# VH-VL binders against p73163: the designs that were tried, part 24

Target 1, 246 residues: p73163
Amino acid sequence: MTVDIKTTLVTIPNQNLQIAGYLAEPVAVGQYPVVIVIQEIFGVNSHIRDVTERVAKEGYVAIAPAIYQRQAPGFEEGYTPEGIEAGRKLKDQTSSAEILSDLEATIAYAQTLPNVKPEEVGLIGFCFGGWIVYLGASLPTVKATASFYGAGIPHWAPGTAEPPITYTDKIQGTLYAFFGLEDTSIPMADTEQIEQALTKYQVNHKIFRYPGADHGFFCDQRASYNAEAAADAWQKVKQLFQTELK
Below, E stands for the ipSAE of ESMFold2; O stands for the ipSAE of OpenDDE; V2 stands for 0.75 times the mean of E and O plus 0.25 times the DockQ between their complexes.

## First folded at step 12 (VH-VL; framework fv_reozalimab_arm2)

Design n4 (at its last look DockQ between E and O 0.75; V2 from the best seeds 0.00; counts 0 for: pae E 3.3 > 2)
Fold by OpenDDE, look of step 12:
Structure n4 (fold): chain C 246 residues (1-246), chain A 123 residues (1-123), chain B 110 residues (1-110)
Amino acid sequence: as target 1 above (246 residues)
Amino acid sequence: QVQLVQSGAEVKKPGSSVKVSCKASGGTFSSYYISWVRQAPGQGLEWMGGIIPIFGTANYAQKFQGRVTITADKSTSTAYMELSSLRSEDTAVYYCARDKSDFWSGYSGMDVWGQGTTVTVSS
Amino acid sequence: QSVLTQPPSASGTPGQRVTISCSGSSSNIGSDTVNWYQQLPGTAPKLLIYDNNQRPSGVPDRFSGSKSGTSASLAISGLQSEDEADYYCAAWDDSLSGVVFGGGIKLTVL
């Protein structure tokens, strides 16, 4: 059962930075958990907005901040070679510290909304966003995290920062990770390393590996879309958020 | 080792269309940028466009937009380039080429080339 | 006509050092890595240098690339007869959202 929602463009303050955000909320008066939706390398595009709305329709306040606000305000690209090149370049210009700061600012902003349960915070992210939300899962306010095909979690970070897996011991919430087994950008070994780290530090977690699914299998706007894997993953996400946030 | 094998030579009339295929073997296909480059007789290399099969959306040089269509079939590891409204000026050798690195690493040069497909447009 | 500019021709004698230039702009060479291709007569182009100065396997070390600002250069040391070919520089152009080539330079070994 889905609920009616409304959408609004918002501005998320972060010190001297004003981060553009896409906000989706239930229309009905109430108190809802909040889910931060983190983009791929393509900005807050139609897919990310769609996911944000989908999350909201499940009875959450959902907000997608522009992760590239510092580098390229208003950045939005499609799943084209030029979009990939542009988005990849911007990704390389980010920093873990700035990303975390933006996440914290987004969470803080969400917590000021009258229809939000401030203690119920979840994250969901895709691709680069999958990497981001794993990092963000280390924030003490986060109770649930859904990481979709986050590449480089064990071994990559912008600049000289440590990769997100280094902060696994700080994760207090539940983390679901979703991987496609055909995804050449995320070797099986990486998924295993993530699982081992989560297990080692006794983080409540589930790892979902989908045979036949490639990178980006959740996105119905590109060729790698896998309807079966995406549908299953969405059910798992709903279960996660239902269990941990409601 | 990765190889690209293109379809055979084509002779076309002005106003017609040509579709050239490029089949990859011996390596990963879906995550690499496949470009189409042509070369008219005695002329330089001209980039037409490209595609990353896993995403399925192509980009094009402005000169060819609206007249060229680049597609990819992941199941057969084959890329296609279709050029419509052919003119005599389209007479050239058409190459497909794969980037050295996957799309995560960015454009890093075309290290594997097809053998080329000669397309002749004449009345 | 080409987005990247190369001299149309160059020549050298065996054993010489030859330098081929490639000039672009801030939207291509200024912001992206430069690749070089060698094309022997009647053959498909071959990647000679990638990422400004990297050599693929099989490319002799007498070939070197460099980049500065919005310009790039290919240097061929110890020029050999087999080096007679066309050479093209290329880069991604952020403004055009695609790959751009130089006009190519015909290198003659005298």
Scores: ipSAE 0.761, ipTM 0.888, lowest interface PAE 0.7, mean pLDDT 96
Fold by ESMFold2, look of step 12:
Structure n4 (fold): chain C 246 residues (1-246), chain A 123 residues (1-123), chain B 110 residues (1-110)
Amino acid sequence: as target 1 above (246 residues)
Amino acid sequence: QVQLVQSGAEVKKPGSSVKVSCKASGGTFSSYYISWVRQAPGQGLEWMGGIIPIFGTANYAQKFQGRVTITADKSTSTAYMELSSLRSEDTAVYYCARDKSDFWSGYSGMDVWGQGTTVTVSS
Amino acid sequence: QSVLTQPPSASGTPGQRVTISCSGSSSNIGSDTVNWYQQLPGTAPKLLIYDNNQRPSGVPDRFSGSKSGTSASLAISGLQSEDEADYYCAAWDDSLSGVVFGGGIKLTVL
């Protein structure tokens, strides 16, 4: 059963950077695992805020940091061609080292909250966020990762950085990856390469491939929304977090 | 290999609307930027707008804003462009085109073009 | 007036090398890649160059592209009579949130 939540706009310090964050948490007294929710290319928009709230309603402290804080403070776009191009350019300007640092800062911030279990960290992310959480799964404190339709995991990184697949040997937690079979930005060969890497390094994992689902199938604000795939994937996310984050 | 097949030529009266279809076959449609480009007789290429079907939203060149509507139907792999309040100056060949890149890689060139649809606006 | 500026015409003789130019701004060519299209008489445009200097499969290597600052050039070496066409540069423009074309340049092979 879902729980009552409250939401707060917070500031996550990372050295001299002040990262904007969207926090959703149960109102009932308790200690909850934390789940970091990672944006698509569009910033922490209404869809990502909705997902953050959905995670919190399942009994977690959920926090969505603004990945683009260095490049474009306050960046938020809808699903328009203008927003797509602006968000894509910001994605290309990111740094893997800065992303990992900002994830660590977000975890550290969450651990200062009195209602957070400090050793119970999960990640969930979509599109670019699916890419980011695969990379972030390499952080030793991360116990559970849900990576949705992350393009470029085997072969893309900003600048000259290594793609996230090269970090697979450092993943200590359990990782679920979710892909649509109609998603042309993520060929089946890429999903197989990811599965092979996870198997090679003995990562606890599951790969879910959805016939008839396209890129962005989880987002009910887009034409690509696939209700059946989204519902199944959400059940798998709940099982993952319940099993691994206690 | 993807092909874009457009609806047939149309003759329209001033003040009316035209809706041109663009059906993709033999390849992917939904994640690519689909543009509409027109060319009046003896004139250059003019971008009208475009759409990425998985998002379902469009953008438009300022010249056409308010008169053009671009949509896509992912289930039929078809994009549509509707131009309203037609004038004789709208007589042109109308093309749909797929951008080579997708939303992830950026907009970097229209590598597949439809055959074109001639729209003639006359009384 | 087109957003990208091209000369209206160019000419050369068979075997010659010619270059044609395209001028833009920091909101288009200066911030994004340039594409070139060839349009033969009576046909739809064809992508000739993408990502500033890349050739699609089937485009001869005598076609080359380059970009410097807010300007781009298409070079054609070893001109052939079949190269007589209209050539358009294009780029994404951040300020207009869309694709912009040059006015086109008619290349005549004498």
Scores: ipSAE 0.314, ipTM 0.709, lowest interface PAE 3.3, mean pLDDT 91
ESMFold2 (binder alone), look of step 12: mean pLDDT 90; pTM 0.932

Design n5 (at its last look DockQ between E and O 0.82; V2 from the best seeds 0.00; counts 0 for: pae E 3.4 > 2)
Fold by OpenDDE, look of step 12:
Structure n5 (fold): chain C 246 residues (1-246), chain A 123 residues (1-123), chain B 110 residues (1-110)
Amino acid sequence: as target 1 above (246 residues)
Amino acid sequence: QVQLVQSGAEVKKPGSSVKVSCKASGGTFSSYYINWVRQAPGQGLEWMGGIIPIFGTANYAQKFQGRVTITADKSTSTAYMELSSLRSEDTAVYYCARDYYDFWSGYSGMDVWGQGTTVTVSS
Amino acid sequence: QSVLTQPPSASGTPGQRVTISCSGSSSNIGSDTVNWYQQLPGTAPKLLIYDNNQRPSGVPDRFSGSKSGTSASLAISGLQSEDEADYYCAAWDDSLSGVVFGGGIKLTVL
């Protein structure tokens, strides 16, 4: 049921910034929805590239922009203590405005690709990327969002910006959020607050909470990987994108 | 309350290996950064390395790379430090210490320490 | 030898204010938060200050920390006899990708 794909490195223009991107596309000529894949704090690493390819294999054009392009071009780390520290520091150097700008630029770039259905835009993000895509869900072009263990959505933003939850009323598409119940970085209260906000503003949404799953449960390259939760979550993501983008 | 309980004292010959355990009780284990710090007699604290069990990967001080292995078993909430090719200079008290780490604030200091494990290397 | 530099010893009389210095570089204190540890004789170290100036529960407010540039300082006001101990500063070092300690300072209460 999967399709053959090809991958390329691309450059996404954003004013004076050239954002590196990892692009995965079906080989067959056609018109495909586009999914923006947003990294963790570790850059566009092998896991993010793998997810990008997985998304593409489901019949989408998938693109992962380097979110840390401004701070650290080419940044890529593994799931190590030093990688965490480096990635965390870079995260703190970002801004909501710049992140949104990069998302918009990525979407705009994707919309110029010949095999892309420009009106069908989805987001998927992990950890910091989960936070980012929740924020990005407020963009009018976004129809579907899959947010994986996005921490800090209710209460954190870099600098003096408002947290992503404050933009919930602007979300027009459908949003799926995925949380591990063992994730100490995302208290249950945070997930409930997110759900309440989504409900309050009548956003189409589903919240998936996985018992026994920890932070990063979707990533098969770290010890926190939970195959069962990850498999279920992936099915939900496919359903979301199928329903909203195809 | 949260405690780290380490394995008992070790007496080793030069060239041998020692493996010290550090068991956590009374709290979460996987989300913490478990550090290993040693202290030679009359000397200061020396960081050896650490591990975040949830990630399963360790990092090491350059001085010990290739000679130290840090692991964690989440099922038993136990961290291990194995030091090989022991020499007299490795005689020290070895501590495990947890540091709460999150993606927002980073490290918060080693707030819980094991009682220490004395390792004596002598011929 | 230690990446962070501390004087080897300091002393004070009861009631006195004592300041312990810790100097580093841009790759550690300059870019990361500083923690301080107290080690009483024959015991494991204890976290005294974290994040430059935060006190864990149970640490008296007469202990305070500060950081400026690539240097940090631990201040002990109203010095008491029980404060006689070794004090270590620590920070993450970006270049070494790990925790670094100061050499430690022995504080004597006269």
Scores: ipSAE 0.605, ipTM 0.838, lowest interface PAE 1.2, mean pLDDT 95
Fold by ESMFold2, look of step 12:
Structure n5 (fold): chain C 246 residues (1-246), chain A 123 residues (1-123), chain B 110 residues (1-110)
Amino acid sequence: as target 1 above (246 residues)
Amino acid sequence: QVQLVQSGAEVKKPGSSVKVSCKASGGTFSSYYINWVRQAPGQGLEWMGGIIPIFGTANYAQKFQGRVTITADKSTSTAYMELSSLRSEDTAVYYCARDYYDFWSGYSGMDVWGQGTTVTVSS
Amino acid sequence: QSVLTQPPSASGTPGQRVTISCSGSSSNIGSDTVNWYQQLPGTAPKLLIYDNNQRPSGVPDRFSGSKSGTSASLAISGLQSEDEADYYCAAWDDSLSGVVFGGGIKLTVL
């Protein structure tokens, strides 16, 4: 059911900022929903580019913006201790307001593409990107959100900003959240707080908790990869997007 | 409560290799930065390198690049440090230490230490 | 040579406040947090202070840490004979992409 795709490096304007982006789109003529793919702490690296391509192969226009464009243009790291330290420092230097502005700019850019259906916007993100897409789900244009192992959603934000859980009342689309039960960066209580908030504000949602899965279980380039959890989660993502993005 | 238990003391000849093990018990192993730190007799602490087991990649102090290999086995909760081409100045106590540095929280500090493994290099 | 500089020794009398220094650079203490370790003779080091000034559970509040620019300090108030040990500062160094230690300072309680 996968389709042929092409990939392009693009520039996403946001006022005076030029955000680097990785675009993957079906080759066949048509109009496709857009899915924005959000990086981990490592930039738009080979894993994120692979996920962007996988989404596009399912019949979507997929775009991954460089979240660190202000702090470190061109930043890309692998899964080494020094890469983790550099990426974590950049995460702590981000701003929730700037992240939301850059997500809006990315949506607006994608909607100017001739092969993109207006109004059909999905989000998917991993680790820090899971945190970001939960926040981004508050944008009224977002119809579907897949948040993978987003740490700190109930309790953390850069600077003095409010954590993403405080935006739950603004979520209008459907949100699926995916967690590994062995993930020490995300206690069970945090996942329960997220579920309680989504229920309180009547957000259409599902929470998937995977026994035996650790942080980063979806990434097949890391030792944390869990093939069974990743396969199940991917089927749930496909169902979410097929249901919510026409 | 996390504990790190290291393999026993070793006596080695110059030019040989040693592999020290560090087994974790009583807690999560995969998400923590496992460091190797050595201390020659009467000397200070010297960082050799470390690994985060969920990533499976290691980082090394420049001084030891090419001679040290740090690995981890998540299934046994065990980290290993192998030092090759041993010299007399490699005689030291070798420690493994868990850094409280979680990749998300950003706190740093080696809060759990192994008991140390004495490696003596002599002919 | 140690990347972080500590004097080789310090001393104090019981009940006094002593300050143990650690000097680094913009690539380590100036850009990252400082940890402190206590090492009693014949034992493994023990984490005393992390994140510049935080105490792990079980560390007495007479130990405190601070950082200013590229320098860090460990202060011990109400000095006790059991505080006689070697003390090491440590930090991540961005330019070396790794952990650096001070040379250690032997604290003698007179």
Scores: ipSAE 0.263, ipTM 0.697, lowest interface PAE 3.4, mean pLDDT 91
ESMFold2 (binder alone), look of step 12: mean pLDDT 91; pTM 0.941

## First folded at step 13 (VH-VL; framework fv_reozalimab_arm2)

Design o1 (at its last look DockQ between E and O 0.87; V2 from the best seeds 0.73)
Fold by ESMFold2, look of step 13:
Structure o1 (fold): chain C 246 residues (1-246), chain A 123 residues (1-123), chain B 110 residues (1-110)
Amino acid sequence: as target 1 above (246 residues)
Amino acid sequence: QVQLVQSGAEVKKPGSSVKVSCKASGGTFSSYYISWVRQAPGQGLEWMGGIIPIFGTANYAQKFQGRVTITADKSTSTAYMELSSLRSEDTAVYYCARDKHDFWSGYSGMDVWGQGTTVTVSS
Amino acid sequence: QSVLTQPPSASGTPGQRVTISCSGSSSNIGSDTVNWYQQLPGTAPKLLIYDNNQRPSGVPDRFSGSKSGTSASLAISGLQSEDEADYYCAAWDDSLSGVVFGGGIKLTVL
């Protein structure tokens, strides 16, 4: 069962930065956990807005901040090669410290909303967003994280920063990671490294690997969509948030 | 190692269309930029367009807009280039090529090339 | 016309160093990496240099690449008869939203 929602364009302050955000929330009176939805390399586009709404329809306040606010305000692209290259260049210009600061600011903004339960914070993110939410899981306020096909978690970060896997010892919440077995941007060895790190630091976690699924299998707006894998992964996301966000 | 195998030579009449296939052998190419490049007899290389199969959307050089369609079938690891309204000037060898880096790392240079498909347009 | 400019031909004798230039703009070479291709007669092009100055496995170290501003160079040290080929520069171009090639340069080893 899903609930009625409303959507709003909001501004999330972080020091001198005004981060654009897409907010979706149940219309029924109540207090709901918050879930932060993190974009791919393409900005908060129609796919990310759809996911934000889907999360809200499950009984959460969902908010998608514009990760590229510093580099390219208003950036939004589709799935053409030129959009991919533009988004990839912006990804390389980001900073891990700025991303963590912007996640903290987004959490703080959400906590000012009257319909948000305090201290009930989840993350979900896709591709670059899967990378970001793994990093963001290190924030002590985060109780549940769904990381979808995050490339480079063991070995990549913008600039000279440490990759997100080095933050695994700080993860206090539960983390579910989702990978397609046909995804050549994320070799099996990388997914094994992630699993080993989560085990080593006693993080409550599950790793889901989908035969026949490629990078971006959750997005129904492009060729890599895999309906079977997407449906199973969505069920796992609902279980995660229902268990960990009370 | 990944190899790109293209469909065989074609002889076409002006005004018709040609569709060339490019199949990856010994691996997948779905997250890589796949380009189509042609070379007329005695001429240089000319980029026509490209696609990243997991996204399914192509881009095209302005010269070919409206006449070229590039697609990919991820399940068979095959890319296609279709050129319509053929003219004698379209007589060329048509190559497919895969970029060295996948989309995550960025475009760097085409390290895997198909053998080429000769298309002859004559009446 | 080619978006990237190369001289149409060059020549050298065995053992010499030859430098092949490639001129572009801020939308291609100035903002993106340059790659180079060698094409022997009757064959598909072969990647010679990627990411401005990196050699794929199997490319001899006498081939080197560089870029400065909106220009790039391919240098061939110790020229050999087998180096006789056509050479192309290429890059991504942000304004044209795609890959651009130079016109190619025919290198003759005398």
Scores: ipSAE 0.588, ipTM 0.839, lowest interface PAE 2.0, mean pLDDT 93
Fold by OpenDDE, look of step 13:
Structure o1 (fold): chain C 246 residues (1-246), chain A 123 residues (1-123), chain B 110 residues (1-110)
Amino acid sequence: as target 1 above (246 residues)
Amino acid sequence: QVQLVQSGAEVKKPGSSVKVSCKASGGTFSSYYISWVRQAPGQGLEWMGGIIPIFGTANYAQKFQGRVTITADKSTSTAYMELSSLRSEDTAVYYCARDKHDFWSGYSGMDVWGQGTTVTVSS
Amino acid sequence: QSVLTQPPSASGTPGQRVTISCSGSSSNIGSDTVNWYQQLPGTAPKLLIYDNNQRPSGVPDRFSGSKSGTSASLAISGLQSEDEADYYCAAWDDSLSGVVFGGGIKLTVL
């Protein structure tokens, strides 16, 4: 079922900024949908690279841009208290406008690749990336979005920007959101508010809430890993991308 | 009301190890930074390290690296601090403390403290 | 010695205003928020001020914190006998990747 892939480091142009990217793609020549993989607060680390490769193995071109390129080029941390502190500080230095710009630049870059179906764009993001891809789902090019434990979607944005939920009416694609019910950083009320917004504006969506799963339950490199929830969520992601992008 | 309850006093020989427990109750545990701080008699507070249980990886003060191990069990809401190769200078009261906010807010101060565990190292 | 610098002792009379200083560097106080702890004799420390100038519930408003540059200050107005304690400043240090404390100051109420 999986395909052979190759990986390369790329440079994504965005005006005067050169965004580092991790690209994974099938070895076989063809036309593949593209999936943008958005990092947590820890940069494009081994987990994000692994997910990028996993996505590619399912027959996609997958690319993970360095979201913190402006603030800290080459930033990569592990799941440690100091990594969290560093990553969180960088998150607070971002802006919605710059994030969206980087997403658009990444999509544009991907669309220039020879084996990419430019009209088939998906997003997947984790933690801060879950927040980012919800925001990114408002882009007209995006057909499918998988948001994993995106905190603050209803009420948070860096600076004075509006939170991503305010852009729900702009979402044209399908959005899956994944939450752990033990995640104290994402109250149930937040997930309900997201669901209500998606329903209100008739966005195709599914909300998956996993009992016993905590924040970061998809990441097999930290203590919050929940194998059962992660496995189920992955199946849902594959289904989403299969349905919407292929 | 969140509380941290630590294990009882320890008397140890030089070269041995001690493991102190810190059990949380009355609130959330997994998403908060748990620190270990010690205080030698008549001395100031000294940060040893900490852990956020949902991540499971601890950080340590350089002074204690290689000699201290901090762990957490989410199922029992308990943090542990093990200090090996004990010396007389390790005689102190050891505290666990929880950060005021979860890891999303960053380090915001330790607003809940354990009662302290006295560790005495003597030959 | 401690990464953050505090005077070893201070004193005041009841009703007086006293100020306790805490000096750091760009990697701690300069880049992170400062917290203050009060430790009464024979007790565990208590969070007194967090995020430079915020008071936890139950802390009287006569306690205030401030931060400027790489220094922080704790002010105690209307000094009372029960304020006799040790006070510690603390902050996250980016270079050390952990929490650092001041050496603590013994405040005596005369």
Scores: ipSAE 0.777, ipTM 0.896, lowest interface PAE 0.7, mean pLDDT 96
ESMFold2 (binder alone), look of step 13: mean pLDDT 89; pTM 0.926

